# VH-VL binders against Apolipoprotein N-acyltransferase (lnt): the designs that were tried, part 45

Target 1, 229 residues: Apolipoprotein N-acyltransferase (lnt), of Prochlorococcus marinus subsp. pastoris (q7v0g7r236to464)
Amino acid sequence: WQTNMPTREKTNFKNQFINDKLISAQKIALSNDAKLLITPEGTLNNNFNLNFKSKIRMLAGGFRNSKNGLRSSLLGYQIGDKTYSSFIDKHRLVPLGEKIPGFLNIFSRGLSAVGGIQPGSDSRFFKWKFTQPLAIAICYEITDGFKIRNAVKSGAELIISAANLDPYPRKLHYQFLSLARVRSIENKKDNIIISNTGPSGLISEEGKIIKLFDPNTEQNDVVNPNFSI
Below, E stands for the ipSAE of ESMFold2; O stands for the ipSAE of OpenDDE; V2 stands for 0.75 times the mean of E and O plus 0.25 times the DockQ between their complexes.

## First folded at step 22 (VH-VL; framework fv_flanvotumab)

Design aa4 (from e5 with heavy chain T55H; at its last look DockQ between E and O 0.03; V2 from the best seeds 0.00; counts 0 for: pae O 9.3 > 2, placed apart)
Fold by OpenDDE, look of step 22:
Structure aa4 (fold): chain C 229 residues (1-229), chain A 122 residues (1-122), chain B 108 residues (1-108)
Amino acid sequence: as target 1 above (229 residues)
Amino acid sequence: QVQLVQSGSELKKPGASVKISCKASGYTFTSYGMNWVRQAPGQGLESMGWINTYHGNPYYAQGFTGRFVFSMDTSVSTAYLQISSLKAEDTAIYYCARLYEPDWGLEYFDSWGQGTLVTVSS
Amino acid sequence: EIVLTQSPATLSLSPGERATLSCRASQSVSSYLHWYQQKPGQAPRLLIYYASNRATGIPARFSGSGSGTDFTLTISSLEPEDFAVYYCQQEYNWPPYTFGQGTKLEIK
């Protein structure tokens, strides 16, 4: 689900609005026989709760409170869940080292870089009870080939790359796509990419773009990676 | 070739306003941020802040809030610096500089405007 | 705030001599330090980016080195056109990125 929700506007969205969007997105997914719904980084606000029981398995970008502060995460929902039951936290908050990039806006600072967000585990290996293990790259984490490789070595069968790219120029969108392709090739694993404004779609283990969503549009579509859920 | 062309010198009285333009060419304007740098006579370079040309959000350095406004017009690939309530101490050369980003996380000023002298005198 | 201190404030040398300019950061900036040259009456131009990479069109006589807190700009053999003010700049923290106070390289 490419949400096309600008970061600036996202902070103003009410949880009810997001719930309604999720309901619609899940319906579309189910109508297309999807088994998993994936949403971009930062889709769900902190302390977000579904006001309905999830009708589909979902990996939703969002925020969560941890003992060590606020985390940006992919949150896992099982069918029937109203709250997340699994998660993987974003670790790399900046592109290189501890340097904070200039193209992040004030909202992005609160969402994915600094400004209260704390890093999680550096492991990109995500073992979810309901699926085969996954390699998860959130935003800048796509740049770290070693961590992704380690996840694959640990048994990950699919790469999922989620990002909030709204604050960044189109050039960074292309870089994200390019890096996502490289990671697929390096690991010989399909890569599902999902961002709020694009690029979103499926990259094959050969680096071929199988599907790409229209940029800067809300789009809910289905991709079929070489992966068994 | 990347070029940044700024508007001409300005002579203003205290309390007046000035708006400096920086027209970009040779690249996609919205792909890179635009920084503003002040240089008082005989002094060093001072970063004023920058504007994200992708969405237009300005970010101001400490000391450059309030009277300083960054803006842009993407239709003409131009960034603007507006200074209101001008003071004598605002007398300086103002530069626009492209914040180039060759890779994730790396940013530097690879292209500069020729500078705009603003003189504030009664 | 990261403060960059350049030394010396003024460096007087003759053409053909070797120039060594220093930039010290109040805290580590990794390699996120750049050098700029400003000739009299002109806008600054990028010389070195990321501590040691020459920008496009910059002569080989210019070189940068260092990491962490201590950085050096070296001009192996000064040309007449090299006499200018040189600034280091860090981009480790959030914008705006700070400049050193500059080193003036003047003709002896």
Scores: ipSAE 0.007, ipTM 0.531, lowest interface PAE 9.3, mean pLDDT 88
Fold by ESMFold2, look of step 22:
Structure aa4 (fold): chain C 229 residues (1-229), chain A 122 residues (1-122), chain B 108 residues (1-108)
Amino acid sequence: as target 1 above (229 residues)
Amino acid sequence: QVQLVQSGSELKKPGASVKISCKASGYTFTSYGMNWVRQAPGQGLESMGWINTYHGNPYYAQGFTGRFVFSMDTSVSTAYLQISSLKAEDTAIYYCARLYEPDWGLEYFDSWGQGTLVTVSS
Amino acid sequence: EIVLTQSPATLSLSPGERATLSCRASQSVSSYLHWYQQKPGQAPRLLIYYASNRATGIPARFSGSGSGTDFTLTISSLEPEDFAVYYCQQEYNWPPYTFGQGTKLEIK
C-alpha cells in the first residue's frame, strides 16, 4: 500500500483514520488473494494498535517504544493480531572517518526530524512465522549492501525496501530507486519498494523495473515477486 | 453448539500456583481469539487480556503482566490461564470467553465458560 | 484510556415495569458498544451487540440504542428472570474490551 500524505500531516492523523484506511487496504489485498500487505515507513504512529483483527499478514511501517527509546520499525501483524507480534527496527549507521556520501547525510537529517529515534539491531534478516525469510531495508539502510547480502546469505528470499521519502527532494527518490535496483541485481532477488510519496513497485532480480506506481497517488496493488513462500 | 467448559473450583494457599483450563467445542478453535475475564467477589467484570489462537501470542491488559500466563493446546482445543505466586486478592471467578468477529472491527463475547472460582486463603 | 460509566449503579423496579439503563463512554466508540446480562451465580450472557442488535435467543423486550458516547438498554416489561447485573462493553477504542462497572437491577 502506497500512501500519499505529507510527513507532518501523517504524524497528526488520528488513529481512527489510519484504521479505516488499513481496513480498506486489507479488503483490497484479500480480494486479490495477496499473501502479504506492506505499508511504507512511518505509516503507523507510536503505540498504534488496530481496532480490528488483521485478516492478512501485514508488515507496516511505524514506531514502537523500546526499553532504550523510540524506534522506527516495520511491524509484523499476523492473522488475528490487533497488536504487532514481530518487528524489525531501523538501524542507525555509525559513521567511520570523515567521508559520508551526500545522500546519506540528507537521509540522516530526515531521521533526526522524527525526533529521538533509537537505533535497533543492525541485522536486516527477518524470519517470521508462516512466511519465508525476508531482507529488510528501511530508508537509508538500502545503502548498506553488506547487511542486505548477509540477510540473503542467511536465507532471505525477497528484499523489502520501505521508506518515507516525503521530506526529501525528488532526486533522492531516484537515488533510492537506483539503490534498490542495485540491491536486487547484486543479490539476485526481487525487491518490493514501498514508499509514501516516492517510488513504489517491484524490481526483478535482474534489476528491471517490473512495475512502478505514480509517486503522488494513494495506491493498493498486488505484485508477484519471484520467490518461494 | 459453541461450548466453553472450564476446569473446577480451586482452593489455594498464598504463594501457590493454579492453572485453569477452558476447553472449546463446536467451532474451529484457531479461528477465534480467547479472552480471560476476572470477577472478584461481588464486583464487576475485568478484562485480563487474550490469546491469539492462530499463532499462540498472548496479550495482557495492564496489571496482568508477570504472574498471569495465557497459553493453549490446539490439539485439544483448550486455552489455559496460569496464575503464579497467588495472593489473597487473586480470589475471584475467572471466565474464558470467545471473541466472535462477524465483520471488520465488530467483536463481542458471544460465548462464555461457566467460570472457575479460585479462592486464596491463608 | 477509555472509561465506561453506567447509571444508575442500582435500579429497583417491580415486574412489569420498564427499565432504562445508561452507559456513557469517555470517548466516542461509534456503535461498537455491547450489553451483557449476568444472572446471580451464572456467567455473563450477550444481550445486545453493536448498540442495538439483539443476540440470538434474546427476547424482544430487550432493546438497545445510542451511538458515540451515550447508550441505553431498555427492558420494556420486566420479567422475574430479568433481575440481574447488566454490563456495557466497548471494543473500538484502546484498550479494547473495556467493561462498565455494571448496573444492578433489583426487585423493588
Scores: ipSAE 0.327, ipTM 0.702, lowest interface PAE 3.6, mean pLDDT 80
ESMFold2 (binder alone), look of step 22: mean pLDDT 92; pTM 0.938

Design aa5 (from e5 with heavy chain G105R; at its last fold request DockQ between E and O 0.44; V2 from the best seeds 0.00; counts 0 for: pae E 2.8 > 2)
Fold by OpenDDE, fold request of step 24:
Structure aa5 (fold): chain C 229 residues (1-229), chain A 122 residues (1-122), chain B 108 residues (1-108)
Amino acid sequence: as target 1 above (229 residues)
Amino acid sequence: QVQLVQSGSELKKPGASVKISCKASGYTFTSYGMNWVRQAPGQGLESMGWINTYTGNPYYAQGFTGRFVFSMDTSVSTAYLQISSLKAEDTAIYYCARLYEPDWRLEYFDSWGQGTLVTVSS
Amino acid sequence: EIVLTQSPATLSLSPGERATLSCRASQSVSSYLHWYQQKPGQAPRLLIYYASNRATGIPARFSGSGSGTDFTLTISSLEPEDFAVYYCQQEYNWPPYTFGQGTKLEIK
């Protein structure tokens, strides 16, 4: 589900509004016989609660409060859940005022929507009940080929790359897509990419763009990776 | 038709454990959550929590953590309530109730078991 | 925690009379309030769901009204079989879902 919700607006969205959007998104997903709904990074705020039971498995970008602070995460909802039952945290944060490695320089040009976020585990391996394991990259984590490779070596059968890219230049959007393709090629695994304003779609294990959503539009379409859920 | 059939009455000593069963029929067991409700003698209804019958994940209400365990066996469409370290205060009728969801945000108990009396006495 | 308070605790009426039962929530539950009937020695039975909808098989003499914090169950003309305990329950947003303490409707 490409939400087309700009980062600047996300902080102002009421939980009720997001819940309504999620219901609509899930309805569409179910009508398309989808088994999993994926949302971009930061779709849910840190104070978000579902006011309904999820009718589909959902991996939703959001935030959660941890022991040592706020985390940006991909939150896993099983069928019947009102709260997430699984999660994987974003590990790498954009440094402010520090020397940034050359390959990450392009990311420093973007705006961080939320301050005070703490890094999570560096592992990108995500084992989820009722599914094959996944490799999860959130935003610029797509640049870390080793972490993704390790996840695949650990048994991940699909790569999911979620991001919130609207605050960053278009050049970064293309770079994200390119890196997503590289990760697919390196690991011989399909890669589902999802960003709030794009790029979103499916990349094959050969690096081929199988499907790409229209940028800067809300779009909820099904993709069929080489993956059994 | 939807039917919930619970196991029979139990008489236990303090400190013992009891396991109540709730067998569901007439619908897909894993489609709806199963709630447990306690009713002490002469008292009202208390929601104990529920089990997600799809995932098996239990959710306990405040005051019903620790000694109370929700479980299920999908192969026989049965939900279970286990109470350990029984106390006299646990004497009550325990009901299972299907949490029906006719709409996305709407839930209610449309079907109830007949109840299981658990008596804890020395 | 949302607390539901029912009133009166006991209502004594005769067959044929009109019964009015109240349920008040400590905070708004929108319309996510249900009514259950429990006869002596029996399990509760769903009576009204979502404030004003009669459950399947429930006679027309039963009606529910209200929204937000104040809800009412009305029995237009009491039948002998209507004498029981009535509970309201809220299921607003997420658990824990709570019951009112109940209203006992008894024969005068």
Scores: ipSAE 0.669, ipTM 0.849, lowest interface PAE 0.7, mean pLDDT 92
Fold by ESMFold2, fold request of step 24:
Parts: structure tokens; C-alpha cells; sequence
Structure aa5 (fold): chain C 229 residues (1-229), chain A 122 residues (1-122), chain B 108 residues (1-108)
């Protein structure tokens, strides 16, 4: 496929806007004594460049260029990073495998203009320096209880569920929330949920919704999950 | 006061290795990043990259991802630049410089080492 | 990839004269541009940070101005010790910590 690339100036404008938002989010997080900032899937654009050093540990949804193509990932920024130092790639790119529903066909056209996204590894265990081990589910990956359980058996102390649910109807938002609760109960782990227009909040290891944010607003809020072995 | 003291000049043959040290004093070493800057004879300043002194992770500028290695030892507040398989084109003065961060988006080099001349000749 | 272009490459002036050094960025760096002085045989030292702020101990004859892509370092009345090489440097765009190629200020 041959595509028209956006102008460098237009791309730079998007990166500046995102950087301004990230600085604001980190200021709010630090003023509330947060230790980790998490952003939804797809928050960072392709070819995004952080123009400041992170002041807080941050897991940001975005993209990375790999040897085998572009990956959708949760990118880990340690304190003092301008580039991510850790990552976990999305393994399952779409909910329905090779078949593309009509609504997702629009997403596929946008994806082809960017050059496509390749699947990453299927392990959901994530360990990085100065942070307890995590189990990560990006979008539809929350449906794979086996991989999440394997990450918990490998030592993960908390589940992070990140999604961009903007292209999906509200019914799937409720299903995402319900699956996240199941994963918390069956693994006896707290689960932090971060989504764009869907549910975001904290689910306890007993499946109780401790905090749930209003999905209709941009929100920067603090939760205090338990890390358990 | 902040000080960065580098190891002395080195005269090496092609193919050899060199390891330059940069000892920091007057501040908490892990609170600020450390950059390495190259200046070839008669040329300008070229950033080689930096090391995150909080994590120990190095970041290399384009063109410096092969034979150049940044490392550190926090117990002695020292950053290191190692250059392997030295070539004549590696002849340069190598500076360490502290990246000061007085604000969220503001960074600049407020303290520089005295420089280490590495000469590579047959 | 951002590029900083300094002009002129060499500026020949006499003590007492006004020097004007230019730095142009290929992309906007807002005001996140800094100036360094390097005297012969010495390490660089910070002169101006954030386009216009003098670093500690820098004489008032040094001033900086500009924003976006166009920046200027001005030395109002040259002293003998001001004859050196001057570099601009940005940290706002990728790749970070990019230097200009330098302007040599020399005695006419």
C-alpha cells in the first residue's frame, strides 16, 4: 500500500499537545502523591517523542517501532526517562481475529495509512526496575484468563487492564468491566482499569468496584491498590 | 559546588579500548542525568547520548549505538564512557556534562567536566 | 530530526563592538534554547538558558532573545575575553540535546 504521510509540522503539533497533557497529568499525580501514572491504550501517537523527563513512573499506551513492524504497546517510563525503558506489546490486535466487522473496517483503513500493527509476544507478565511485577491486559486480551493467571503465577502482584474502547458500543464497555472483575476474583489480585471512553477505576481482589470514574470526561484521579504476593 | 572530574588523556592505537571516567561531587549523583559530548579536533560539540543515573539505563544518539558504552557506579558517583575497537576518527575530546532540570520541561548543561583527550594513531 | 544552524560561521570584530549571533532551528523549540561559550582550550560553559536568562556569574553584556525557530545572542560591548566559540543547543525536540555547529567570534 502506498499512502500519503502527514506533514512533519502536523505530526509535531499532535506530539506537542500530548506532551502538554502528560505534563499536566504528572503534575496532578505528584500533587496527590501518586507513585504510578497509567494512561489508556493508544494515548501516545505513532512516532511520539516525549519532550520532558518523566517525573513519575508512567505506563503509557502507545506504539513502538520494532524490527518486525509497528507494535501497539504499554510503554514504561521510569523517573528521568525521555524514552520508554520497558514495554509490553499487545498480542491480540482485534477482538475477532482475521474477520473484520464493518465498524472496524474504518479502523483498518486508518491503520493501513499508518503502515499496520504487528502482534507482540503473548506473555502478560511485566517486570521493570523499581516496580513490583504486573500482569498486563491490553484491550480484548482481558478475555484470556489463562495468560493473566500465568502472569500471576509468575509473581505478578497487580493486574493492569488498559483499553481504547472508543470504537466500541457501551455493551462491550460493560463486558470489559465484567471480565476485569472476573480476573480480579479468580486471581485474587486488585485490577486497575484504564480506558478512554469506557470504564476506568479500581477493582479489588474480591471483585468489588472500589472506584469507578465517569467515562464521559477526561479524568486524572488517584487509586490505591493492594500489591499482594 | 558541583564538580565533574574526568580521567586523564589517553594515547591509543587503532583496535584498542579506552574507558573514560567522570567523577561527580557536590550533588546527589542519581538526581540528574549525565551526558557525554564529543568534540573532534577543530569541530563543534556533538551529543553522544546520556545515562539515566536513577536507573542506570543508557541512551545513545544516532551513530553511537555500536562501539560506545555508557555505564556508572553510584557507590563512587562516577559515570563511564567506554569506546572499543578504536579508530582514528575517534580522536577527540570527550566531555561529561550534568543535565540540570530546574523545571518540568527545562533542561540544560550547567556543569561540564574538563574533557578527556583520546588520541588514536598508529 | 531537528537541526540548529548558526550564522555567521565566523564573526571578526574589535573590542568594544556589538556582536550579534544567530541560531535558527528547523522546527520550533518554543523558548527551550540555550547558549554556551567555549574559550580556546577550555570546556564549554553555560551563558544563557531558556532563550533569555543569564546563567549565574554571566556579565550583563550578554543577552539572549527569540522564540520558536529564530534566536539571537547579543554581546553589547565586546571584551577581550569574549573572543571564543559560541554554541546554541536545544532540548525540546527529538533528538534531544542538539547543538548548533558554532559561531567563532575572533579579533579583527
Amino acid sequence: as target 1 above (229 residues)
Amino acid sequence: QVQLVQSGSELKKPGASVKISCKASGYTFTSYGMNWVRQAPGQGLESMGWINTYTGNPYYAQGFTGRFVFSMDTSVSTAYLQISSLKAEDTAIYYCARLYEPDWRLEYFDSWGQGTLVTVSS
Amino acid sequence: EIVLTQSPATLSLSPGERATLSCRASQSVSSYLHWYQQKPGQAPRLLIYYASNRATGIPARFSGSGSGTDFTLTISSLEPEDFAVYYCQQEYNWPPYTFGQGTKLEIK
Scores: ipSAE 0.442, ipTM 0.747, lowest interface PAE 2.8, mean pLDDT 80
ESMFold2, look of step 22: ipSAE 0.365; ipTM 0.718
ESMFold2 (binder alone), look of step 22: mean pLDDT 91; pTM 0.930
OpenDDE, look of step 22: ipSAE 0.458; ipTM 0.793
ESMFold2, fold request of step 24: ipSAE 0.426, 0.418; ipTM 0.745, 0.737
ESMFold2 (binder alone), fold request of step 24: mean pLDDT 92, 92, 92; pTM 0.935, 0.936, 0.933
OpenDDE, fold request of step 24: ipSAE 0.645, 0.638; ipTM 0.844, 0.840

Design aa6 (from e5 with heavy chain N57Y; at its last look DockQ between E and O 0.03; V2 from the best seeds 0.00; counts 0 for: pae E 13.1 > 2, grease 19.3 > 18.9, placed apart)
Fold by ESMFold2, look of step 22:
Structure aa6 (fold): chain C 229 residues (1-229), chain A 122 residues (1-122), chain B 108 residues (1-108)
Amino acid sequence: as target 1 above (229 residues)
Amino acid sequence: QVQLVQSGSELKKPGASVKISCKASGYTFTSYGMNWVRQAPGQGLESMGWINTYTGYPYYAQGFTGRFVFSMDTSVSTAYLQISSLKAEDTAIYYCARLYEPDWGLEYFDSWGQGTLVTVSS
Amino acid sequence: EIVLTQSPATLSLSPGERATLSCRASQSVSSYLHWYQQKPGQAPRLLIYYASNRATGIPARFSGSGSGTDFTLTISSLEPEDFAVYYCQQEYNWPPYTFGQGTKLEIK
């Protein structure tokens, strides 16, 4: 699901709007025999719960409260859940032993300006009940090829790249897409890209763009990656 | 027994306003959305949108984002449709309808109010 | 947006005959299509939900079929009380759950 919602419109009175949109997205997913619904980074605010029982397995970008502070995460909902039952937290990029490219410096400034977000586990490997393992990259994490490669080596069968690109210039949207293609090529795994206002779609293990949604539009569609549930 | 009872017919002049009520009984009001459907004389059904009765947030169909306001009062299980700056083209029967959702996410209008005729004439 | 086109616009039949009413969607709506009946001077009522399921209290002579873009409402043996306008309605695209323009069933 590509939400195409400006960040400021994700205010508290919009939480019911998001619930209604999730219901619609799940209906479309089920009518197309999809087995997994994925939403962009930051789709759900903290303390968010569905006002319905999830009808499909869903990985939703959102925030969660932890004992060590607020986390940005992909939140896992099993069928029947109103509250997420699994998660993987976003982690900071720490470039060591190399010069930081200029575009990553802009990326880093933007990411570090997100207030209240604390780093979680540095592993990008996500094993979830009833699915094969996944490699997860939340926004800037697509730049950390080593962590994604380690997740694939640990058995991840699919890369999922979720982002909120609304705060960033268009040129960074293209760089995000290019990095996602590189990660697919170097790991020989399909990569599902889900962003709110930037590129969303499916990148093959050869780096081919199988499908790319029109940027800045709200879209729901099904892709068939090389992945089994 | 699910029941939706609407307020009575209204005769108005252009430029006036009207507020139609839809009182629900026989179910938990906040568990189901409330929709408004317009039917102009001799015409078909046209969905105007709905209100989420749990949050009170209204959703309007295209063409109904201006002079039309959905609201509610959960203490009396009542939904409201207010139409301001009435025009002759607003002459229609206005229905409320409960949006029923079975456990698998299907949504349909399973219960309807009797309708409220609003006539706008000079 | 999804447009629902009902045909015929008017259907004139005698009691005891079989009526077949069509609803065609401009895009697939899977099975998320519902049928309503509106008798003269009355509010609409739900007949069929999810393409083929009869609503509570609807006689067995009413049946629905179809999926994707083509849907059919069938009345196997017309009764005098079946004179009404029939609407299809989709809920595949949010919002506003659009209706077809209606088929008027007239008893000849």
Scores: ipSAE 0.007, ipTM 0.441, lowest interface PAE 13.1, mean pLDDT 76
Fold by OpenDDE, look of step 22:
Structure aa6 (fold): chain C 229 residues (1-229), chain A 122 residues (1-122), chain B 108 residues (1-108)
Amino acid sequence: as target 1 above (229 residues)
Amino acid sequence: QVQLVQSGSELKKPGASVKISCKASGYTFTSYGMNWVRQAPGQGLESMGWINTYTGYPYYAQGFTGRFVFSMDTSVSTAYLQISSLKAEDTAIYYCARLYEPDWGLEYFDSWGQGTLVTVSS
Amino acid sequence: EIVLTQSPATLSLSPGERATLSCRASQSVSSYLHWYQQKPGQAPRLLIYYASNRATGIPARFSGSGSGTDFTLTISSLEPEDFAVYYCQQEYNWPPYTFGQGTKLEIK
């Protein structure tokens, strides 16, 4: 689900609004026989709760409170869940080293490089109880080929790359796509990419773009990676 | 070819305001940030801050808040620096510089305007 | 705040000589250090980016080296047009990025 929700506006979105959007997104997903719904980084606000039971397995970008501060994460929901039951936290808060990119927006709470977000584990290996293991790259983590490779070595069968790229120029969108392709090639694994404004779609293990969503549009579509849930 | 062309020299009295323009060409204006650098006479370069040309959000260095305002007009690919309540110590050459990003995380000033001299004198 | 200290403040040399300029950071900036040249009456221009990469159009006589806290700009054989002020700049921390105080390379 490519949300096309501008980061600046996200701060103004109420949880009810997101719930309504999720309901719609899940319905569409189910109608297309999808087994997993994936949403971009920062889709769910902190302390977000579903006001309904999830009808589909969902890996949703969002925020969560930890003992060590606020985390940006992909949050896992099982069917029937109102709260996340699994998660993987974003670790890489800046693209390189400890440098903070200049294009970050202070108002973009969804950007991990903005103060207040704490890093999680550096492991990109995500073992979900109901799926095969995944390699998860959140935003700038796509630049770290070693961590992704380690996840694959650990048994990950699919790469999922989620990002909030709204605050960044289009050139960064293309860079994200390019890096996502490289990671697919390096690991010989399909890569599902999902971002709020694009790029979103499926990259094959050969680096071929199998499907790409329209940029800067809300789009809910299905991709079929070489992956068994 | 990337070019940054700034407005001409300014002579102002203390307390007045000045607005300097920096017109960009040869590239997509919104693809790269625009930094402002001050250089007082006989002194070194001092970063004032930058504007995110994609979001329009300005970032100011310490000491350059309040009287200094970064703005832009994407329709004409132009960045602006406005200084209000001018002081004698504001006398300097002001440069705009493109914040180029060849890759994620790497940023440097690859293109500079020719500079705008602002003289504040009573 | 990361402070960049350049040395020497002034370097007096003749054309054809080798120039070595130093930039020291108060803490590690990895390789996120760039060099700029400013000729009298002109805007600065990028010379070296990311410690050791020559910018487009920069002659081969210019080279950068170093990492962490110690960086060096070297001009193998000075040309008359090389006499200028040189600044190092770091981008490791949150912007705005800081400059060194500059080294003036003057003709002896």
Scores: ipSAE 0.000, ipTM 0.527, lowest interface PAE 11.3, mean pLDDT 88
ESMFold2 (binder alone), look of step 22: mean pLDDT 91; pTM 0.926

